# Ledger of designs, part 15: VH-VL binders against L-aspartate semialdehyde sulfurtransferase iron-sulfur subunit

Target 1, 131 residues: L-aspartate semialdehyde sulfurtransferase iron-sulfur subunit, of Methanocaldococcus jannaschii (q57563)
Amino acid sequence: MRKRVYYWTDSEHINKPVISDTILNTGVKINILKAKVEPQEAFLILELFGSKETIEKALNYLSKFGEVEEISKVIKRDLEKCVHCGCCITQCPINVIYMDEDYNVVFKEEDCVGCKNCLKACPFKAIEIFE
Short names: E, the ipSAE of ESMFold2; O, the ipSAE of OpenDDE; V2, 0.75 times the mean of E and O plus 0.25 times the DockQ between their complexes.

## First folded at step 8 (VH-VL; framework fv_clesrovimab)

Design y3 (from x2 with light chain I96Y; at its last look DockQ between E and O 0.24; V2 from the best seeds 0.00; counts 0 for: pae E 13.2 > 2)
Fold by OpenDDE, look of step 8:
Structure y3 (fold): chain C 131 residues (1-131), chain A 127 residues (1-127), chain B 107 residues (1-107)
Amino acid sequence: as target 1 above (131 residues)
Amino acid sequence: EVQLVESGGGLVRPGRSLRLSCTVSGFTFGDYAMSWVRQAPGKGLEWISFIDSKAYGGTTEYAASVKGRFTISRDDSKNIAYLQMNSLKTEDTAVYYCARDTFEYGSGYEIDYFDYWGQGTTVTVSS
Amino acid sequence: DIQMTQSPSSLSASVGDRVTITCRTSQGISSYLAWYQQKPGKAPKLLIFDASSLESGVPSRFSGSGSGTVFTLTISSLQPEDFAAYYCQQYNDYPYTFGQGTRLEIK
């Protein structure tokens, strides 16, 4: 069984081997798909391997040291509301949002992992999440 | 109209290499993990490899029987999954199927049973 | 690895018969089990997933049950097109493993 999640940690726990401790304490295997580590915070996309029970134990353990969020399937942009302001671009952790040569915002939906950052960043509420 | 079509099978000598292709249509290829499953003559089914979608890093897994010798990959622009087979052995003789993995998006769990299969391509390794 | 054991390895039955195939696992896999049908020279076809969920397009005479380490595929009334090989598969843990298969032959 596999489960993918978003994981955020702050400055209080960023210097702790939380991932390794999770593995050692639960028996789960973790693949780090994406990592953005900054001085005050870190964002990770984790893939957990094991039984559902093991994965749930691992998620509970991770939640003690950071924020865990499930990954949504699809992000859609409402073209009627979108004014191509670009606010969403800098918030995308995997850089699947960009402006083309015409300064239009382009969304690579097939590569989206549904982190919801762009949704929160959109001042026009033009982004929706579908599971 | 989901379709998977394997190609690249043939007769090779032990130690040689062969590359299989799985061309897909009828669905958004990039959204799905893909697996290879093989079946030796008169035997059962054996899962040998899987590759995740690009959105999740395109991670790969292998059965112990092929690890270090086989490499799974994908080209989403062409809707093709590949299986590069190196250092082939006689026991690698089988029909090789590509299959589409399933995913439970609501729960975030990847569920690797196979809802669509190709017709298979035959690989024969013989001296 | 999780070992999958099907029983029987082969059986003969007649059209209209009720047929039961069992799959046992070496460890608990919850309900993460699928059943496939395979006819000679053809690719496997998904019948059941999550131990008891019927795949779309599969006749209602097929059903699955069980959880943990014992699972059952049942064909309530055997039809001529049902004579084939059947395989169970677990997807609880890597590597994903199949049963050795059950060959259902016409009596």
Scores: ipSAE 0.224, ipTM 0.736, lowest interface PAE 1.4, mean pLDDT 90
Fold by ESMFold2, look of step 8:
Structure y3 (fold): chain C 131 residues (1-131), chain A 127 residues (1-127), chain B 107 residues (1-107)
Amino acid sequence: as target 1 above (131 residues)
Amino acid sequence: EVQLVESGGGLVRPGRSLRLSCTVSGFTFGDYAMSWVRQAPGKGLEWISFIDSKAYGGTTEYAASVKGRFTISRDDSKNIAYLQMNSLKTEDTAVYYCARDTFEYGSGYEIDYFDYWGQGTTVTVSS
Amino acid sequence: DIQMTQSPSSLSASVGDRVTITCRTSQGISSYLAWYQQKPGKAPKLLIFDASSLESGVPSRFSGSGSGTVFTLTISSLQPEDFAAYYCQQYNDYPYTFGQGTRLEIK
C-alpha cells in the first residue's frame, strides 16, 4: 500500500523530528519525494508505505505537528487521444508537465495536485482526473 | 486501449517447469504493479503473485500455495511480466490471468484492485 | 489471511428481479473491497471498487454498499447479460483474497 501527501510544518514544530517519530510510533515506511525547508516552515511531499490502517495512523500522528494535505485526485492521460500538442504544459501551475527530447508530452503524475487546469486546456479531451 | 495478453500455457507433467508471459500495451507499464491470478477448473479466483513497479522497489509477494516454487519478474523495456513456475503440481492446473493493479482514484492511496485483466492462458498439470 | 465469504453461493432469478449478494470478511477492511463479474470462459470484469464506487462504463443498476466486515452488491433490475459469477475481493492487506463466488443463474 502507498499514499502520497503534502506536509507542512510551522515555526512551532519546525525543529521537531516529526518524520522519525512518526516511523517509530506507527511502523510506517516513509520516502521523502520533495522537501523545501525554510527557517520557519517546511514543505514536504511524503510517500507512506504500509497497510491502510498503518498509513491512517501515521497521517493522524503527522497532523499533530503540522498540516497534512492528502492528494485526493488521480490524473490519467488517454494516450490514444493525446497528440502531444503541448497545450497543457503552460497550464500546470506546479510545472509537472513537460516535453521530452522526442517531442512527447510527459506527465510527472506523482507531483500532480489535481487542479484541473490541464484538463480544461486539452483540445482533444485526453486528460481525466478522478476524485 | 489497455491490453494484456498472456502466453506460455500448455500441458506439463508434474514436477516440471513452465514460464508464462504477460505482454502489455496501451499504458506506461513501468508505472504499475502487476499480479497473477489463477482459476482452477470450476473454481473461484485465487491471487498468487504480485510485483510492484520498480519506482517502489520492485518488491514481490506470493500466496502461500506457490511461495518457493513460483517467481514473478518483469522487463519494463519489453512491456512483459513473467511468471516462472517450478515444481508444478496437479493442483496448479488453472487458467492464469495477468492483471493490472491500479492507484486509488480520488484519495491518493495506491491500491491493488484489478482494473484490467488478460484473457488468460491455460496450464494443465497432469501425468 | 483475510477470509472472504460470499452468500449465497448460487442464486436463481428472473430478468427484472432485484438481487443482493453479500460478502463477509474475517476482519475489518474499511472500504477496501472490489466486486467483479465473470461470464463463462471470460476474464473477470471490475464492477465496483472502494465498496461503493461504480467503475466507468458499468451500468447504474449495479451498486455496492457496506464497510468494515459486511458488504453487499445489488443489481436493481436484472438484465439477460447479468447472469454470471460474481466475486468480492479485499485489498486491505496481503495476500489479496477473493470470496468463493456467487453464481447468478436464469430461472
Scores: ipSAE 0.000, ipTM 0.531, lowest interface PAE 13.2, mean pLDDT 82
ESMFold2 (binder alone), look of step 8: mean pLDDT 90; pTM 0.922

Design y4 (from x2 with light chain Y94W; at its last look DockQ between E and O 0.06; V2 from the best seeds 0.00; counts 0 for: pae E 18.2 > 2, placed apart)
Fold by OpenDDE, look of step 8:
Structure y4 (fold): chain C 131 residues (1-131), chain A 127 residues (1-127), chain B 107 residues (1-107)
Amino acid sequence: as target 1 above (131 residues)
Amino acid sequence: EVQLVESGGGLVRPGRSLRLSCTVSGFTFGDYAMSWVRQAPGKGLEWISFIDSKAYGGTTEYAASVKGRFTISRDDSKNIAYLQMNSLKTEDTAVYYCARDTFEYGSGYEIDYFDYWGQGTTVTVSS
Amino acid sequence: DIQMTQSPSSLSASVGDRVTITCRTSQGISSYLAWYQQKPGKAPKLLIFDASSLESGVPSRFSGSGSGTVFTLTISSLQPEDFAAYYCQQYNDWPITFGQGTRLEIK
C-alpha cells in the first residue's frame, strides 16, 4: 500500500529527526517527494509504503510532531472569477502555477498535487476543490 | 476510449539490451501511474515495474527479479512509457504488458490494480 | 512478499454451472484484492477490485467476496465466453503479486 500526504512542521520540531523516528518506530518506508525547508518551518510531500495498518501508525506518529493532510488533486479554477492577479503563484510549493507572456495565470493541472495553498491564497475565491 | 499499445519486442541473445515502449491514448497520461507486467510462456502473471505520475515525483518500483537490470521511464509529452531492459536473461522471455494503475486521489492512497492493459509485446531471449 | 495461492489450479464445468475460485494469501491484505480474466492470446481483463466491487461493464454473474486471507470469485451461471484463466492479485503491499492462476475449461 502507498499513501501520499502533506506534512508541515514548525520550529519546535524542525531540528528533530521526525521522519527517521517514524520509520524506526513503525516500520513504514517513507519517500520524500518534495521538501521545502525554511528556518522556522518545513513543508514536505511524503509517500508512505507499507500495510494499511503500518501507514496509519506512521501517520499518527507524524501528527504528534507536525500537521498531516491528505491529498486531493481535483482542483478547478473559475475563469469567470479569476482576474489573473497572481496571488496563487507564490503559494504553489511545486511551481505549477505561472504567468504566461500575456500575464494570464496558467495552471498545469496535470502536475498539481492538491496542496490547497492556491485556494487559500485566492482573494476572489476562484479556486475550488472537489473531493 | 483508453488504448495502450506495446512495441519493441523481439528476439535477442542473453546479455543484450532491449527497450520496450507503451504508447497510450484516450486519457491524461500524466495523471496516471503505469506498470509493466510480464507472462512467461504457459505461466502466470508477474508484476515487474511501476512508475508514478510526474505530479508525485515519478517514483519507480521494481521486482527483485529485474531490479538493477531494468529501468522504467516515461515521456508525458509523447504519451509513452518505456522499459529499458539490460543484461537480458533467458528467464526474461515473456509477453510484456503495460498496464494503467489506479489511484484514489481523494484519500491519497495509490491503488495498484490495473484497469487497462495493452495487447502485449513478445520478448524472446535465446542463445 | 505476499504469496497468493489459488484453488483449484484447474477445473472443468458446464454452461449454466455455478463456479467458485478461491484465493488465499500468506498474510492479511484487508480487501485489497483484484480478480482478472485472461483468454488465450489476450491481455488480462479486470473483473473485480477491492475484493467485491464489480468493474464497469463486467456482467453481474461475476461476484467477489472475502477479506483478510481468504477470497472467492464466483460465477453464478457460467456462460460460453467465461471459459478462460483467472488470476487474483493483491495490492496491499509491494511487491505486487498474483496468484498462479485458475484455468476454467469446458467439461
Scores: ipSAE 0.191, ipTM 0.734, lowest interface PAE 1.7, mean pLDDT 90
Fold by ESMFold2, look of step 8:
Structure y4 (fold): chain C 131 residues (1-131), chain A 127 residues (1-127), chain B 107 residues (1-107)
Amino acid sequence: as target 1 above (131 residues)
Amino acid sequence: EVQLVESGGGLVRPGRSLRLSCTVSGFTFGDYAMSWVRQAPGKGLEWISFIDSKAYGGTTEYAASVKGRFTISRDDSKNIAYLQMNSLKTEDTAVYYCARDTFEYGSGYEIDYFDYWGQGTTVTVSS
Amino acid sequence: DIQMTQSPSSLSASVGDRVTITCRTSQGISSYLAWYQQKPGKAPKLLIFDASSLESGVPSRFSGSGSGTVFTLTISSLQPEDFAAYYCQQYNDWPITFGQGTRLEIK
């Protein structure tokens, strides 16, 4: 079986061999599809191969050192609720949210990986995730 | 000051049931996973059950020696963890401790070590 | 299940001695090992976590080392309050398991 997940870890654990330990502990095979490292956080897209039990053990282990979320397909913004406050901009780990010259918040939705950080940050609940 | 206080132990005949309680204070209970660990007279420590915080789904794990007979649960509004012990055997005679998981991020559903323990409650199962 | 074997099972020593306790595991557990002290009639107390990290309030005479399958707890200069049982615990995989314990007694 195969499962793709987003994985966020903080700077405290960025120098630990979390992926290697996960493989050794559980027997899961892991392919890293994307990695982006910043001073305070790291973002990974992981593909896990194994039995359901092995994958669940691997995800439980990874969660000790970060957040695990299933990959979602579509993010949408409700423009009736959005007031262009910009709270979501700093929450995007791959910088697909920015403010244009007219002070409007812009989403590059086609580049979005669905991490949901911006959804959590929006005070007007203008952001939704669809599968 | 973190405190864990177990209660509900006692003398019981084989095949009967008891419910243990662990009342906690001094921390935000809902942020932590909890475990029960027992110690038979003159023996070492045995982990027996785990319950995650409800933020991580409240999932449970059990040692093979108690699976199917014991049920762990929690009531975060009362700051109490429970261990329902059914079909008790003489081998279940032990001091039962509740213990707090030290998941460094203030939340759990992971295997970890235990930074705070209660003083224990004694369960004796005999004819 | 991961079996944890402590050696020695009991140890007699004098105040001021250096003592070492070894914990061996049946499979690799990386650094996911804790050490506990338990005095008679009392609950266990955490000493060491992540194999070598000292818990807050634990005297610096306690230290831990090791990785993989062999781990040690060292007390550099034994004090009267250190006579107790000591347990290792792995948290690498379910189920959580403990070593059988090491009794440290006064000679």
Scores: ipSAE 0.000, ipTM 0.519, lowest interface PAE 18.2, mean pLDDT 82
ESMFold2 (binder alone), look of step 8: mean pLDDT 92; pTM 0.943

Design y5 (from x2 with heavy chain T59Y; at its last look DockQ between E and O 0.35; V2 from the best seeds 0.00; counts 0 for: pae E 5.1 > 2)
Fold by ESMFold2, look of step 8:
Parts: C-alpha cells; sequence; structure tokens
Structure y5 (fold): chain C 131 residues (1-131), chain A 127 residues (1-127), chain B 107 residues (1-107)
C-alpha cells in the first residue's frame, strides 16, 4: 500500500533525524515528494509504502515530532470569490502561487499537492479542496 | 474505453536487451500507477515492477528477479509506459503484460490490484 | 515475501456445478486479496477485490470470502465460459504476489 501525507516539523525537531528514525523503527519506506526547508521549520510531502499496519505505526511515530495531515488530491479556486488579494502566495510551501503582470493571482494547479495552507489563509474562502 | 496495448516483444539471445512499450488510452494516464506482470510458458503470474503516477515523480519498485536489470519508465505526454530489459536471461522468457494499478476510493490509500490489463507481448530469450 | 498457495491446482467439473477454489497465504493479509480469471491466450480479468467485492460487469455467480490467511473463490453454477485458470493475488505488502493458479477444466 501507499499513503501520502503532509508533514510539518518545527525548530526543536528540524535537526533531528525523524524520517530516518521512523524508517528504522517501523520498516516503512518513505519518499519525500516535496520539501520547503526554512531555518525554523520544514514542510514536507511524504509518501509512505508498506502494509497498512506499518504505515499507521509510522504515522503515529511521525506525529510525535510534527504534524501529520492527509493530502487532498484536488484543489480548486472559485474565481467568482477570488479578488486576487495575494494572501495565499506566501502560504504555499512549494511556491505554485504567484502574482502575474496584471496583478492577478495565478495557481499552477497541476503542481499543487493539496497541503491546504492557502485554503486556510484565504479571507474570501475562494479555495476548496476535493478528494 | 480503457485500452492497454503492449509491443516490442520478440526473440532475443541471452545477454541482449529489449524495450517493451505499453500504449494506453481511455483514461488520464498521469493519474495512475502502472505495473508489468509476466507469465512464463505454462506458469503462473509474476509481478515484476511498477511505476507511480505522474504526480509523484514516477517512484519505482522491482521484484528481486529483475532488480538491477530491468528499468520501468513512463512518458505521460505520449501515454506510454516502458520496460527496458537488459542482460536478458532464458528465465525471462514469458508473456509480458502491462496493467493499471487501482486506488482505494475514500481511504486515502493506493492499492495495487489490477483492473485493466493489456493482451501481452511475448519475449523469448533463447541461446 | 508473502507466499500464496492455491488448492486445488487443477479441477474437473461439469456445467452447473458449484466450484470452490482456496487461496492460503503465508502471513495475514487482512482482506487485501484479489481474484482473476484467465482464459487461454488472453490476459487476466479482475473478478473480485477486497476478498469479497465483485468487480463491475462480473456475473453474480462469482463470489469471494475469507480474511487473514485463508480465502475462497466460489462459482455457484458453472457456465461453459467459466472454464479457465484462476489466480489469487495479495496486495497487503510489497512485493505483489500471486498464487500459482488453478485450472478449471471440463469433465
Amino acid sequence: as target 1 above (131 residues)
Amino acid sequence: EVQLVESGGGLVRPGRSLRLSCTVSGFTFGDYAMSWVRQAPGKGLEWISFIDSKAYGGYTEYAASVKGRFTISRDDSKNIAYLQMNSLKTEDTAVYYCARDTFEYGSGYEIDYFDYWGQGTTVTVSS
Amino acid sequence: DIQMTQSPSSLSASVGDRVTITCRTSQGISSYLAWYQQKPGKAPKLLIFDASSLESGVPSRFSGSGSGTVFTLTISSLQPEDFAAYYCQQYNDYPITFGQGTRLEIK
């Protein structure tokens, strides 16, 4: 089986080998699909491989050192609600949101991994996530 | 309708290489993992490799029997999965099928059983 | 690796018979088991997934049951088109493995 998750870890744990320890303690295989690393925190998209039991044990272990959230497979922006304010741009850890030359907010939706940060930040609730 | 069509099989001598192709249609290829499964003459089925969906950079796994010799790849712009088979052995003689992986709706898990199969291409490795 | 053993390896039966094929696994796989039918010269066709769920378009005379390490495929009233090979497959963990197959032949 495979399962994809969002994982965030903070400054206390950023220098610890959490991914390595998870693999060694559970036997799970982990692929890092995306990462945004800053001095005080890291945001990762992980794919876990194994039996359901092994994956669940690994997720429990990871949760002790950071936040685990399931990844939605579909994100959609309601252009009727979006006013192009740009609040979402800094919230995207993989930088798929930008402002174009005409001051319109643009999503590279094909590159999006569904971490939900932009949804939480949108003051007009123009962003929805579907599975 | 969903279609998978393998090609590239043939007769080859041990130690040589072949590349198999699996051309797909009727679904969004980039959303699915794909597998190769082979069947030796008169024998059962053996899973040999998969390649993950487009969104995940094409992560791959291999059966021990082919690891290091075979390479699975995909070209999503052409809707083709490939199996590069190097250092072929007589034991690699089989019909090779490509198959589409399935995912479990609503669980968040991707599951590796195969809802669609191609008709297969025959590879014969003979000295 | 999870070993899959089918029994019987070969079976003779008549049209109308009830047929049962058993798949045993070397370790527990919960319900993560599929069944396939393969006719001579053709690709396998998915019949059952999740041990007991019928794939769309598969006749209702096919059914699956079991959990853990023992699973069965049942054909309630055998039809002429059902004479084929049948394979079980686990997808609990990698590598993906299949049973060795059961040939169902006309008596």
Scores: ipSAE 0.091, ipTM 0.670, lowest interface PAE 5.1, mean pLDDT 84
Fold by OpenDDE, look of step 8:
Structure y5 (fold): chain C 131 residues (1-131), chain A 127 residues (1-127), chain B 107 residues (1-107)
Amino acid sequence: as target 1 above (131 residues)
Amino acid sequence: EVQLVESGGGLVRPGRSLRLSCTVSGFTFGDYAMSWVRQAPGKGLEWISFIDSKAYGGYTEYAASVKGRFTISRDDSKNIAYLQMNSLKTEDTAVYYCARDTFEYGSGYEIDYFDYWGQGTTVTVSS
Amino acid sequence: DIQMTQSPSSLSASVGDRVTITCRTSQGISSYLAWYQQKPGKAPKLLIFDASSLESGVPSRFSGSGSGTVFTLTISSLQPEDFAAYYCQQYNDYPITFGQGTRLEIK
């Protein structure tokens, strides 16, 4: 059985072997699909392998050291609320948000992985998540 | 009604390329992972490639037998999954099926058994 | 890779017979096993998932059992339309692997 999740960790835990500890303590296998490590935080897309029980144990373990979130289905931007401030751009871990030549914020929706970073960063709450 | 329809099969020489398409309907394509499974003449089933939903990162996997030569992709806007086959070998001769992977939406678990299959498209690699 | 071994490779039986096909795995896969039926010239059809769960629309004469490394597909009373090839498949880990198949033929 396999489950994918988003995992965020802050400066308190980025230097700790949380992933390996999770594996060793639960028996789960973890494939790191994506990783963005910054000095003060890290964002990971994790793929967990094992029994449902093992995976749940692993998720509980991970949650002690960071934030675990289910992968979202769809992200949409409300064009009426968006003022193209660009706050969401720097928060995109895979750089699928950019400004065009007219200084409009553009989403490459087809490449979005639904991490919700942009949603959190949007001061106008112009980004919606559909699960 | 869920439907998967493969196309693009044919006769090619070794070393050539071929692209297969799997057109789907009857479900929200973008929500599902897809796989390609092939079957050589008179032989069993062989899984060869997997592509996840883009919502889940669009992760891909390949069997060792095709890794480096085959590329799986998808166009959710067209409801099509593709299999680009390069450097074809005689042993690639088979009926190629596209199949829908199962997913437990409530829990977020992906489960790689196949509840729907296409009719298959035949690929023959011969000198 | 997880090797899947079905037994027997071929089987002859009559209508009404109880038929049992076994699938063995090289390592434990818990209950992450599916069974498929394939008729000549047709795509495989899902019969059983999670080792023992019957797929919707599949006749109740089909059943699956087992866990770990030994699994069984049983047809309680063979019907004419059941003569086909059968495959087990594990989805515990990549690469996804199938058994070599069991051909069920009419006696």
Scores: ipSAE 0.041, ipTM 0.687, lowest interface PAE 2.0, mean pLDDT 89
ESMFold2 (binder alone), look of step 8: mean pLDDT 91; pTM 0.935

Design y6 (at its last look DockQ between E and O 0.07; V2 from the best seeds 0.00; counts 0 for: pae E 16.6 > 2, placed apart)
Fold by OpenDDE, look of step 8:
Structure y6 (fold): chain C 131 residues (1-131), chain A 125 residues (1-125), chain B 107 residues (1-107)
Amino acid sequence: as target 1 above (131 residues)
Amino acid sequence: EVQLVESGGGLVRPGRSLRLSCTVSGFTFGDYAMSWVRQAPGKGLEWISFIDSKAYGGTTEYAASVKGRFTISRDDSKNIAYLQMNSLKTEDTAVYYCARDTYGSGYEIDYFDYWGQGTTVTVSS
Amino acid sequence: DIQMTQSPSSLSASVGDRVTITCRTSQGISSYLAWYQQKPGKAPKLLIFDASSLESGVPSRFSGSGSGTVFTLTISSLQPEDFAAYYCQQYNDYPITFGQGTRLEIK
């Protein structure tokens, strides 16, 4: 099974090998989709692999050293509402939204991490998230 | 209302191929993962394949019993999920159900809240 | 693979009876368990998910309990339409697996 989460940590734990410890203590596999590491804090998008029980154990472990938030799985763009303004492009943290040759906004859905940034950025409310 | 309708079942000889279709309506197909579950005559339920939504990578999974022989796919523009079955065996004889997966726990696969009525596949010499 | 074992495999009961079906797993699955009802010639119908959550539209006489490796489906007062096969299913890990089923027959 797979689950994507946001993970934040502060200066108190930034120098600790929390990700590695999580893996070693729970048996979960972790793919780091995004990492922004600053001296005082770090923000990560994590993809956890394993049984749901294992993943839950891992999330509980991570929560001891930082904040964890689940990422929504289902995103839909309403093509009737979308005017291809491109506002969502710059807000995508992994750059999977782009303009094609016809200046249409295109989503690489297969690479989407469901971060909801594009939803918040859309002035036409053309992007919906389903929980 | 949510509806799932399987088609494509029939009688085939071992080694032949068959493609099943699952046509859905009543919900946004592209937002949901889909699974195939089969049931041999007089036997229990067996999960055989899963395909995620494109929004979550469209990844696929297979049971060991069908891996390498069966391929699950989807056409979101047509609201259809497919199961391509190659190198069919007698033990593949079953009613094949398509089922909608849930995201209740935030994972790619959970339980199945809606099922089709099934299509029968018979593999016999 | 996670092995699912239901007990009993079959049982006879009368209308109004309290019926209990058990599902045991070869390893812990937390609460990631569902129960289905299947009538002859029909597709399975979801009854319970997450071990104890009742699916919308399912009568309140159905209930689920348990966690870890032992789970129970209970019908508090059996109705005529409840005679069917019942299956448990785990969704803790791949591959998804079902119990062998329990056939509930009229006495």
Scores: ipSAE 0.707, ipTM 0.891, lowest interface PAE 0.6, mean pLDDT 91
Fold by ESMFold2, look of step 8:
Structure y6 (fold): chain C 131 residues (1-131), chain A 125 residues (1-125), chain B 107 residues (1-107)
Amino acid sequence: as target 1 above (131 residues)
Amino acid sequence: EVQLVESGGGLVRPGRSLRLSCTVSGFTFGDYAMSWVRQAPGKGLEWISFIDSKAYGGTTEYAASVKGRFTISRDDSKNIAYLQMNSLKTEDTAVYYCARDTYGSGYEIDYFDYWGQGTTVTVSS
Amino acid sequence: DIQMTQSPSSLSASVGDRVTITCRTSQGISSYLAWYQQKPGKAPKLLIFDASSLESGVPSRFSGSGSGTVFTLTISSLQPEDFAAYYCQQYNDYPITFGQGTRLEIK
């Protein structure tokens, strides 16, 4: 089983080895898809591998030292507002946005992890996220 | 390098028992979960049983069609997985494959990256 | 149980054709879907895992896509060795289930 989550932690907990302790206490395997570490906070996109029970234990443990949000969002583009400018393409860290042969911007919405970078970058505010 | 070899198939009358073996090599067997998958003549694939690694308790799962009649087990010292099939029915006639789970950890549901060649079980009067 | 429905159930195509096979699930399975090829008299062979990841050693003309409840296997330029049955499999929940299969016949 695989599950992707957002994880935020602040400076109070940033000096603790939370990911390592989660693995040791639960047996979960963790892949880090994105990490943004600042002096006051850290933001991670994690991919957890394990049984349903192991993943649930891992999420519970992580929540003690930060905020966890499961990635279940569906990204949607308002085609009336989208002008296919391509500003969002470089903002997607997992490359689900590209330009096709007809110079149309294409979203592979099923592969999206909901990081919101493309939403913030769109000058026409054509991108929405639904749960 | 990775190899799975089934044995123990044959012709058997309804109500009798048969034990299949899956001998594995080329990997650390104790780290992996194993499954049995069968294919009736002219039909598709049916998963029938799963056994986890002993590190995660050696837990088992069964398809409803075989639960209570079949027992999966493993002997990690011999690199063998077993399927004990009791109270065989004509509907159990199939090629039986053993298959390796790809993640080899815990209660992890997964796909099968390596398969044996299959052994044929025929249940008929 | 999660039902898996493949379409078409059988298909005839010529060498060089692009073919698609669709797998629909009775409930969402995220990306936990694999595709297998089975040639006559042989064990299944893994082609694609996690809906779109190509197994090592599988020709690049095979590709997978989809998430949730609808998944597609595509062969971009059919070759004579692609004559086989194809199965989708979900690994989201027990019991593990397979699609009923698609027989691909090359004319």
Scores: ipSAE 0.000, ipTM 0.516, lowest interface PAE 16.6, mean pLDDT 83
ESMFold2 (binder alone), look of step 8: mean pLDDT 92; pTM 0.941

